# VH-VL binders against Protein Skeletor, isoforms B/C (Skel), part 5

Target 1, 133 residues: Protein Skeletor, isoforms B/C (Skel), of Drosophila melanogaster (Fruit fly) (q9vgy6r287to419)
Amino acid sequence: LAFEVRWAVAGESIVVQLVAKLEPNHYMSFGISPNKNISQMIGADAVVAWVDPQTGNGFATDYFLEGKAQCSGGRGACPDTKISEKTNSIRLLNAAMVNGYSIVTYQRSLAATDRLDLPISITGAESVVWAIG

## First folded at step 1 (VH-VL)

Design p10 (framework fv_potravitug)
Fold by ESMFold2-Fast, scan of step 1:
Structure p10 (fold): chain C 133 residues (1-133), chain A 120 residues (1-120), chain B 108 residues (1-108)
Amino acid sequence: as target 1 above (133 residues)
Amino acid sequence: QVQLQQWGAGLLKPSETLSLTCAVYGGSFSGYYWTWFRQPPGKGLEWIGEIYYSGSTNYNPSLRGRVSISVDTSKKQFSLKLRSVNAADTAVYYCARDYEDWYGEGFDYWGQGTLVTVSS
Amino acid sequence: EIVLTQSPGTLSLSPGERATLSCRASQSVYSSYLAWYQQTPGQAPRLLIYGASSRATGIPDRFSGSGSGTDFTLTISRLEPEDFVVYFCQQYDSSPFTFGPGTKVDIK
């Protein structure tokens, strides 16, 4: 499963573009791990994005992941996971379906805007997380 | 500062229902998963199931048809019910808190344990 | 379910020595959702390490964890008398959560 992330810094903001070939009713997620040394879903400050294939409308929403474990097929039963919706600090810039690929472009501040947002470090190391679901 | 205290009947006959309660003292009840484990005498630990403070549950498939975990947020308590017990259910039962720290999860506080004996 | 194997079953050492305990998973543990516990006979387990490498609050720095995927290690740099007990690894990546059979650290 292909998933691409592109980004550019624009002043005090970062513009992020997520690209994936999604099945109907699926989404893509990208975020910053709370642990700089380990990629980790629990406590991650993540954006969940998707494109409605019938309308072409895009969605990008800021989430805090409260789950205990990641779910993946072929590994047995997964524990319940929770996604808590935060105050939306994400500005949707563009959304498109091109050749079966969902493309979502959004902007967010480099500084934390609510208590669940993690500041983004440009020069320091950051661990990132992503998922298709 | 956080302390878990558990209680319940420790001697059961086959076919009866095990009922254990765990109370949380000090610290926050909200924002955590609350878990039950058991350990047969001289053996390793077995996870029974968990409940988020808001009520969502996840159970060990081996016990799914017999187990129920519930919460009482106002009392900061959670309870285990295990139906239709038999001799294989003899174990020390523990309640525990899932560590909620953003850097990872593990079970950081445990109750004192309750020995449950199922005998005819 | 993920099966955890611990080796050695028994580790015989003297106080002051370094202990290395191994935990292997039957399949990859995602995001290092692996913990280590210490258990004194007759008592509840005590969390030592979570997230494969993070020490729990109040745990002495002689305890450290490492590893990823299927291969994890608990290291005790200098054994103290109270460290001669049983250690369990546990995965909390996928349901059902599972424990290894334990490694007993015995005095030589």
Scores: ipSAE 0.000, ipTM 0.481, lowest interface PAE 14.8, mean pLDDT 73

Design p11 (framework fv_potravitug)
Fold by ESMFold2-Fast, scan of step 1:
Structure p11 (fold): chain C 133 residues (1-133), chain A 120 residues (1-120), chain B 108 residues (1-108)
Amino acid sequence: as target 1 above (133 residues)
Amino acid sequence: QVQLQQWGAGLLKPSETLSLTCAVYGGSFSDYYWTWFRQPPGKGLEWIGEIDHSGSTNYNPSLRGRVSISVDTSKKQFSLKLRSVNAADTAVYYCARDTYDEWGYGMDVWGQGTLVTVSS
Amino acid sequence: EIVLTQSPGTLSLSPGERATLSCRASQSVSSNYLAWYQQTPGQAPRLLIYGASSRATGIPDRFSGSGSGTDFTLTISRLEPEDFVVYFCQQYGSSPLTFGPGTKVDIK
């Protein structure tokens, strides 16, 4: 399954676009690894996103991932693996379904908004993580 | 049609380094953690660690000081090194596929196993 | 780390009987990340059940899993001769991944 991430800095925020061909009831996730040298989902500050194929409505929610990461928040969250749902620190800008691909665009601050957010560097010093589920 | 094949030295002396390689044939490489387990004769399984295509690793804390796992994404291979072996490291070693972004599918594909004996 | 215990250590039964194997975790495990494996001597483990209750591809319907929290069960509704082997439970939702010590199903 193809997965693409695009992003651009917009002032003190970053605009992120996630693109994936999702099955019904599935989601995509993208986050920043706490280890700059190695990509890892455990400890990552991640966004879980999906598009309702019937309505075209999009969803994007912040989650902090702790423990085995194949169960990020939202649909199929694993509460006993210490996945913490954060106060939503992202803003959904757009959502669309084009040629079977789900496209979700959101905005988040480059600075941490709560204790679970990780600061994002725009200089390429970050490791990223992603998942589809 | 995903198959794992493993190889490496089977006989070691105390203090040597164990080196095993696992090759992945068929299927996607980037969507999974690639994992090592071991099983002493007649005993249960112990998780050693895992690696993904980008080199991200997680190790069993009990082995962290002696273990390293590496990946060669161009060859679809991953390798285990266990340093300073002793008799307690005698076991059958297995590589396996762990689902990375699927909903809880467990270790669905395993290598054939390699018997490692540590003997003076 | 999460410690898994399995009981009984050995279960002696006859072909055609129902087998019930228990796995207990030292702390709560999400049911999404509990698996059961079968192991024939000399071979790699074979995934039977994932997510506590979902049968893996190719696994006969006589195998079923259930449970949540700290208590999980593998049930074999009608033992076949090839089922008299060792069974392990595993949690894979929290690092380090851990296995139970195994239950050996012996023929009576």
Scores: ipSAE 0.000, ipTM 0.495, lowest interface PAE 15.7, mean pLDDT 72

Design p12 (framework fv_potravitug)
Fold by ESMFold2-Fast, scan of step 1:
Structure p12 (fold): chain C 133 residues (1-133), chain A 122 residues (1-122), chain B 108 residues (1-108)
Amino acid sequence: as target 1 above (133 residues)
Amino acid sequence: QVQLQQWGAGLLKPSETLSLTCAVYGGSFSGYYWTWFRQPPGKGLEWIGEIYHSGSTNYNPSLRGRVSISVDTSKKQFSLKLRSVNAADTAVYYCAREVTYIYSDSYGFDYWGQGTLVTVSS
Amino acid sequence: EIVLTQSPGTLSLSPGERATLSCRASQSVSSDYLAWYQQTPGQAPRLLIYGASSRATGIPDRFSGSGSGTDFTLTISRLEPEDFVVYFCQQYGYSPWTFGPGTKVDIK
């Protein structure tokens, strides 16, 4: 059940590492709330990540979270890539499963690359959102 | 032990599609980004795009809309397609492996293909 | 895009001398994502330095890198005949990944 997020600024980008003990077919999600004062999953730009325990393959992709709204075939979340220009703003750096924990490391730009990506402020206050599902 | 071998069309006419393939021999295909670069004659290198072994892609915005990279994990191959070529696309094209794990030896672009000269002329 | 500038464009030296090559970025770049490559004419680039200061596998110890922020340096402590080729710096901390225009190390 434990969920850990580590990150470091790397020039014009941020490197993020997500760590969680996931059940099969589950994922980790981490993002920034559009409301600076309240953590809010709806309307957030988030990364959804997971590791296939059978293959060791890792995945990380940008999503715009619309809550109950459906898009692209009945999904409650829309990939940023499909909404904007089919551009993935997340770069997978590493994925591993260690002692039953899924570890996914990725890079994203601090500047908005996609109009649906929220800028990340490293000097100001941010409300973050996270989930395991 | 790891070797990248590339092949594809060498001479194209304007408006045609460039198609190049890179095959990976030795070593693991999984866990790496597989990348395309190009170098116009007498100039520096330009990054085209990359693909993770699972199929996730990132492209240079200057080529977005014309470029597509795909992977065939069973054959340990990845391929570049660049549509609507013109004379400015004349370059030597290189495939390369990227190691993204910061504790690995030679973190970065450690193995490169031999290069393919692509000339676009009428 | 981040623009990398390399100076000098051409560095004329004799075998046995020390070479110092500069790479300047238009914006701050994490040292973790700065690399140096060597390119012999007609061949693919060869990774020399990654993470601004770490030597790649098989690279002789006469090559060293340093720097942070916007200013990075490649040093060759004692030039060998095979070192008189072109060197490129690269950043891959911000998309698109970019290279400098190169510094040619030429025989004096």
Scores: ipSAE 0.000, ipTM 0.526, lowest interface PAE 14.1, mean pLDDT 73

Design p13 (framework fv_potravitug)
Fold by ESMFold2-Fast, scan of step 1:
Structure p13 (fold): chain C 133 residues (1-133), chain A 118 residues (1-118), chain B 108 residues (1-108)
Amino acid sequence: as target 1 above (133 residues)
Amino acid sequence: QVQLQQWGAGLLKPSETLSLTCAVYGGSFSYYYWTWFRQPPGKGLEWIGEIYHSGSTNYNPSLRGRVSISVDTSKKQFSLKLRSVNAADTAVYYCARGRYFDYLFDYWGQGTLVTVSS
Amino acid sequence: EIVLTQSPGTLSLSPGERATLSCRASQSVSSSYLAWYQQTPGQAPRLLIYGASSRATGIPDRFSGSGSGTDFTLTISRLEPEDFVVYFCQQYGSSPFTFGPGTKVDIK
């Protein structure tokens, strides 16, 4: 399932557009890894977005991706990942379904607090994460 | 799920050092900002500072020079030291969990009353 | 530092009434970084609202938040007996993170 992300700086904000062909009750996610040099989903701050196919209404919400770990030595998958809702700093601009593709456009601030000291750079390398689930 | 337990000083004299420890049970210790707050009797909360699991710290400027926060990731514990205490440091002290980019302090310790008296 | 003021300091109402609590910031605060907490005396604070208007998990829908810029409001649509406690606003958009002095909701 192809996933595209487009973005542009708009003043002190960034506008992000997420595009994917989603199955029912699926979502797309895009965010920043907590480690600048390593892309990792656990601990990442991400936006989770989807479009309700019945209504055409879109959703975009901040989520914290956290790991809940229990791994067996014998058989099975390890680790599990959980998505927890966080403060919604996201402004939904547009949402649409076109040719079976869910398109969600949102805006967020480029500014960061001392705690959040990850200004979004339009140049340079940043560790990013994405998922469809 | 997640439980924070704290312990340490109760009664201090002026000029002594306050030492409090917070232990985290359940959940992941990594990728959170482990945070200290205090609340003087009858007043609002004051943020003291926080430490990322890697050891990076942020402190309230009003307390800089007297505060240090440390972390022990192997024990899933973090500690507050406040030097040269005086009567104005009398407060209930709380530890709390802050998520990376998550603006919520969702789990809190039980609180520790610290009294500084001559 | 951003200073938060809350008004009134004490709000005296009866169960079933609507409560409106104000929080004002000394400078503009993004609504994404404004929270409200509830505190029963002797206990740790409990998160009610984050991002000015988002209700935290497990918080009843009688609690709602609104506002932007320097003016923020917490509304309790119909007070229940357990709501007669202290409420604090917090900004977390700028370091140091700061809290208001609290509004006490008392039984009339």
Scores: ipSAE 0.000, ipTM 0.465, lowest interface PAE 14.4, mean pLDDT 72

Design p14 (framework fv_potravitug)
Fold by ESMFold2-Fast, scan of step 1:
Structure p14 (fold): chain C 133 residues (1-133), chain A 119 residues (1-119), chain B 108 residues (1-108)
Amino acid sequence: as target 1 above (133 residues)
Amino acid sequence: QVQLQQWGAGLLKPSETLSLTCAVYGGSFSGYYWTWFRQPPGKGLEWIGEIYYSGSTNYNPSLRGRVSISVDTSKKQFSLKLRSVNAADTAVYYCARKGYWTLDYFDYWGQGTLVTVSS
Amino acid sequence: EIVLTQSPGTLSLSPGERATLSCRASQSVSSNYLAWYQQTPGQAPRLLIYGASSRATGIPDRFSGSGSGTDFTLTISRLEPEDFVVYFCQQYGSSPLTFGPGTKVDIK
């Protein structure tokens, strides 16, 4: 299962595109680690995104990941992960399903310190954690 | 500590293919991006491209599809091929390790290989 | 592709003097993702500054970076003998990565 993340910084914001071939009721997740020296999603602000295959409507919402799971880059389950819904600060820009692939593009605000540590571009498994819901 | 050693043909004629290999000694090969740069005599560095240890690549678009980077994880090596060379491809070529995956800075470098293209 | 130009091409100064090196980008560099490197002739580069103004680990405080958008500056407040080498800038605000042609700091 192919899974990709692309992103670009746009002023005070970041635009992120998530691409994956998802089964019904599955979602994509991408987050920023609270500790830059350790790749973890516990305590991170993460975006959960998916496309309804019947309507084509997309979702992108900000979640707080908590629990004992250590989730870093690439595809993988986050055992013992709890997801708490947060006030949605995510702007959905586009959502589409093309040839069985779910494509979700969204925008969120960046703190100044986030900009110094962002990669110019992200592509491949190491950048994104797989989650099934 | 980590050491990069590179090798390959240094003298080429126009239209030939440049082939360089970089081997990584010490440290971890997995989890890193491995990068190629070049520097024409008296000029600045030019980023050629990068490859993640698992095979994902990113290339400089200005090289117009002439470039290919590959990895051999069992040997801890990665290689550059640049097709259809001409005199403008004359440069010192460097391999390097991207030091942090969220920042494009480079912490270990190969010794460099002078490549001369002349007819 | 963002093209970087550096001026002057050669800067001739004496030890103890202040050096000011310029890097100009053909387009605005996103998030001030601009780095400076030092290079001794015949050797691989060494990272000095990233994010336009942040010193890399182990780099002396006489080196400082400033600027934003398209105009960036590297300042060496008091030149030491080992500082008479080549300096070049690099942007990582957009793909592909690009480097300037370098400024040579030479002894008068």
Scores: ipSAE 0.000, ipTM 0.409, lowest interface PAE 16.7, mean pLDDT 73

Design p2 (framework fv_potravitug)
Fold by ESMFold2-Fast, scan of step 1:
Structure p2 (fold): chain C 133 residues (1-133), chain A 124 residues (1-124), chain B 108 residues (1-108)
Amino acid sequence: as target 1 above (133 residues)
Amino acid sequence: QVQLQQWGAGLLKPSETLSLTCAVYGGSFSDYYWTWFRQPPGKGLEWIGEIYHSGSTNYNPSLRGRVSISVDTSKKQFSLKLRSVNAADTAVYYCARGPSYTEIVYGTDAFDIWGQGTLVTVSS
Amino acid sequence: EIVLTQSPGTLSLSPGERATLSCRASQSVSSNYLAWYQQTPGQAPRLLIYGASSRATGIPDRFSGSGSGTDFTLTISRLEPEDFVVYFCQQYGSSPLTFGPGTKVDIK
């Protein structure tokens, strides 16, 4: 299990849980592609998350992936892709490191809270992007 | 304290292959983009390319596929080969530590540690 | 590729004066990926500013960066003798990574 994503509807919000066995100083990234038929990085609404192994404190930050640069050594997201921090619309609910797995749970609105956020479709198919760095 | 030390031949004839190596002392080798730059005398810097500890590379397209960067993670070294050199390749060549992938995502660093430089002269 | 232009090419000032150096990009650059470097003759570049406005470790507070989009500025509030060297801007958000041609800060 390299990387797992779970989510559930919570009223007008969605709760997302990211799970991965991360090495120290690594992070998880998960987002929704603007093209519903094809996964693509440009224009994706993404969250970058990690757990500090020393303190157990977790982090989840909302990012808009913009521009495209050449990819190297990446799984999912391109390491040299431009990322702009947007207004943080993410609410961290929980973070833990359990049996070597980093677990980050966060909440966000189903509708866009910022013009850079993409609405999440509950019923329809979505193209997703992910990375571990 | 992290230090980069570089070495390699400084005098080349046209058509030869430039070979330079950079060694990383102290600190972590993983998760950084190890990068080569060059600077012709009296001019600005040009990015040559970069390598991640996994061996994945990005190159400047302007070098027309003449460039190859390799990594030896066990020795904490990375090396540059530039084929078919000509007078326009005369420059001081620098290795540098680029930002880690996390630092790229958060915009929290740039190229913070540099090797001493190697003057490469290409003449007939 | 993104082309960076620096102006002026040479800035002639006296110690104690304020220096303002400009870097202009041919297309928009995220401020997260704009850096400034100082280069003393015969030495490798030294990182001064990353993320357009954040000082690197050990850099004196007389150095500051600002700007967004296509226009970026490096300011040295009061020039010290050791500041009369060359300065380069760099974008590292898009491949290929590119540098400006440099601004030389020269003593009058």
Scores: ipSAE 0.000, ipTM 0.520, lowest interface PAE 16.5, mean pLDDT 75

Design p3 (framework fv_potravitug)
Fold by ESMFold2-Fast, scan of step 1:
Structure p3 (fold): chain C 133 residues (1-133), chain A 124 residues (1-124), chain B 108 residues (1-108)
Amino acid sequence: as target 1 above (133 residues)
Amino acid sequence: QVQLQQWGAGLLKPSETLSLTCAVYGGSFSGYYWTWFRQPPGKGLEWIGEIDHSGSTNYNPSLRGRVSISVDTSKKQFSLKLRSVNAADTAVYYCATGYRTIEIYDSSGPFDYWGQGTLVTVSS
Amino acid sequence: EIVLTQSPGTLSLSPGERATLSCRASQSVYSSYLAWYQQTPGQAPRLLIYGASSRATGIPDRFSGSGSGTDFTLTISRLEPEDFVVYFCQQYDSSPFTFGPGTKVDIK
């Protein structure tokens, strides 16, 4: 699984770059686990990103994860827009495909933007979650 | 873009196991959930369950543990098994997949691509 | 599970008339993840509307959807002969995904 995450803090925002070798119609996911000492997908606040192989256009969307099942009445893996008034707190900055790698760069606020987004802490250790599918 | 073709036994006796297979042509097999539905004669549709390329499944609780869905990623096929059938399982069975604005987590609905359907009759 | 009710069970109308079909949910479809399908006898369903109000690709503009929460409507502004078939609503907000019992649009 070749997966790399890069980030930089810019004032009150963080810029994140996700890099992975993806097959067509596959995605990358990166987020913060609610348990600081244990990485877990349940309860994570995550960004899901992919690049359309036909157009080269990129996508990055904020999701609240509850389990690995598809969204069901606010349960399972649900888009934040589905649960919280259709708010997308992620700003896509760039997307590219280079040597078979999908590269997606996005920006998000360090402070919570909607009620499901968790503030990002860069001062302490954070448990992160990631997936490719 | 996506075309679904299904096959399997159409006539069963009570207590037998229903087995249907759906083949996927076109599109990305790994990018979607692959779903089974049924429709009793003259009635509405019932969602049976879904599976993704990794074998992760979700089932309708009403089928009481009689259902299993499996996937063969190399052949781009997915299959339904329904055990211990009875007359109430008589229906047209459909495989389907979703048309989604966001493909990653909303994969099983709404449903834009459908197989042709298989009439399954359970009778003594 | 969310139970969907459709009314009326049968709509008897003439070509050129407006059809209004109702779908009511037993609890809120929070994200408005509600779809409408058309089904010709002997064939698989055809997606018309998703997200309560978005037309699927290739669907004529005489079809429109509206509503939120528990009350949803499909409107056909001017019935064509091919529109005299059965229509189902479906929610895909909560598992298990559920369908209404259908509304048959019948020719007078």
Scores: ipSAE 0.000, ipTM 0.501, lowest interface PAE 13.7, mean pLDDT 72

Design p4 (framework fv_potravitug)
Fold by ESMFold2-Fast, scan of step 1:
Structure p4 (fold): chain C 133 residues (1-133), chain A 123 residues (1-123), chain B 108 residues (1-108)
Amino acid sequence: as target 1 above (133 residues)
Amino acid sequence: QVQLQQWGAGLLKPSETLSLTCAVYGGSFSYYYWTWFRQPPGKGLEWIGEIYYSGSTNYNPSLRGRVSISVDTSKKQFSLKLRSVNAADTAVYYCARYGSTVTITLDYYMDVWGQGTLVTVSS
Amino acid sequence: EIVLTQSPGTLSLSPGERATLSCRASQSVSSDYLAWYQQTPGQAPRLLIYGASSRATGIPDRFSGSGSGTDFTLTISRLEPEDFVVYFCQQYGYSPWTFGPGTKVDIK
């Protein structure tokens, strides 16, 4: 299993569970790509999550991903490939490390809460982005 | 099944501007980076530059100042312009798609390529 | 920029033999950010391996990639007639993306 995402709609919110076998100091990410009609924003609205293997404490933070491609060193935030922390619009519900797998469960609104949040459609097809880094 | 088809003028004189277009058929155009490469006769490949479907560009520093890449999302096309050409610009030019939609990890390998266009610069 | 060197320049072998192609980088590349391509004369390159060791969709099991840091290897376990073409490595860990000069696999 490389990366698994489960989700369920609960009223005006969605509950998402991310599952991956992560190396130390790595994270998993899931989000939606911007609409083709966005004129001012180029990027994806994503959640970055990880579990501290020492404490078992989990983290989930809303991030805006910028689509610049050039970067030295390959991973993380850099001038041409950027992860920007946004106003946190998500709630961490649970986090666990089970048999080497990191499991993070969070809740977010289906509607945008600030200008960097993208609403999640429950009717049409969505373009999603995935990453482990 | 995604296919790339490219076209443009293949015969140029020194100082002219090269213009090539690449059209995407079959698959999704949105949320991908689209890129151009060239290969001089008998030599290896050289990256020219890239464009995100929404218009953001990055170029090889060796060609920055002469190159521009643009996108027409409604037609699912992207185009290369290289100005002030000279004999050293003679090469087969390829358009290509990076292997995945933009993510935190860098996946800048090319999984789909156009057929190539031979560009000859001579007086 | 990272300079990639491929060796040998030409590898002469017979069908059925194992081919081992080397790609060496001028500085360390994350092992996850190296790809291998196959190019038949007159055609565009074809992706074989990405992330140093992951096979692209539709690529036969006889192709495998390995290595990390500065030294990477493409192995073809048992050469078929269609494998006698040119192979390029590419790094995508550091901009600008760069390619090796190619290794030609030809018939002995």
Scores: ipSAE 0.000, ipTM 0.496, lowest interface PAE 15.9, mean pLDDT 73

Design p5 (framework fv_potravitug)
Fold by ESMFold2-Fast, scan of step 1:
Structure p5 (fold): chain C 133 residues (1-133), chain A 119 residues (1-119), chain B 108 residues (1-108)
Amino acid sequence: as target 1 above (133 residues)
Amino acid sequence: QVQLQQWGAGLLKPSETLSLTCAVYGGSFSGYYWTWFRQPPGKGLEWIGEIYHSGSTNYNPSLRGRVSISVDTSKKQFSLKLRSVNAADTAVYYCARSYYDEYGYFDYWGQGTLVTVSS
Amino acid sequence: EIVLTQSPGTLSLSPGERATLSCRASQSVSSDYLAWYQQTPGQAPRLLIYGASSRATGIPDRFSGSGSGTDFTLTISRLEPEDFVVYFCQQYGYSPWTFGPGTKVDIK
């Protein structure tokens, strides 16, 4: 099933809509990579969003993805991503659940609002990251 | 016409929890952020946080560890709880409405509630 | 967070005069994301201007807003007796929303 992202610029803000078919207790994430030449989760400025299927209530929170932990016990490397909550620069506009698809629409500033926020460029190329988990 | 009415505790002792409720009369409850502010005597306004009618919240980082905002859509009410109060929390508290489509200006306000924290 | 400074702290003027109130931001704010409020002592704030220059519903023509970047102005072209109150600016371009400390307009 697809993960769709739609966005529109509104002045100095961007309105983003995320669409995915999520399992209970799962989320969708969308953000920009700190490295323009490569998409990477570590250091990314990301939004984590979900819809509670029981209540229909939506959630969208701005996170900074940082760090990796190596698997212990000699099982090889299995990256564990740390997520730090930053100053909430995200404004939830709408949330809905339709035929198992979670739809979350939010607004954010194009400029950095916090030292952990990375400005969103609509002129130059950007490396984006996304995940469902 | 839209009218916001608020009520709750006025006098608190240090360590208690502040609880205030705001009710919305007239107009639509959906499509707006419902917001709490405070204003210490003789000072400017401080944004506390906001809640969308669906229950999603944004809080001022300076208060995030102590503040909780909830909504009751069926009653068109939203409530503020601020835990572990101290004298610095003495202020007039206001509820207000914000348009979603232009991010954070406030067109209707409650009447205000003076909260005094003293021993 | 963006810090807003308002100047002067107090304006002493007479009815019929023009008032010019300044709001300065610590960093650039989109010109569309600044609001002005009027507050009578003991009352809740009243929205006057949003988006730097748009008058709110029911606000008289004598109130106007202008500015962009870090410098914003509220102008009252001809002061009426009820205008001798406190005015606050507020930015909503960047979370958290922040307010200036206010400018008091006093009768001379």
Scores: ipSAE 0.000, ipTM 0.492, lowest interface PAE 18.3, mean pLDDT 73

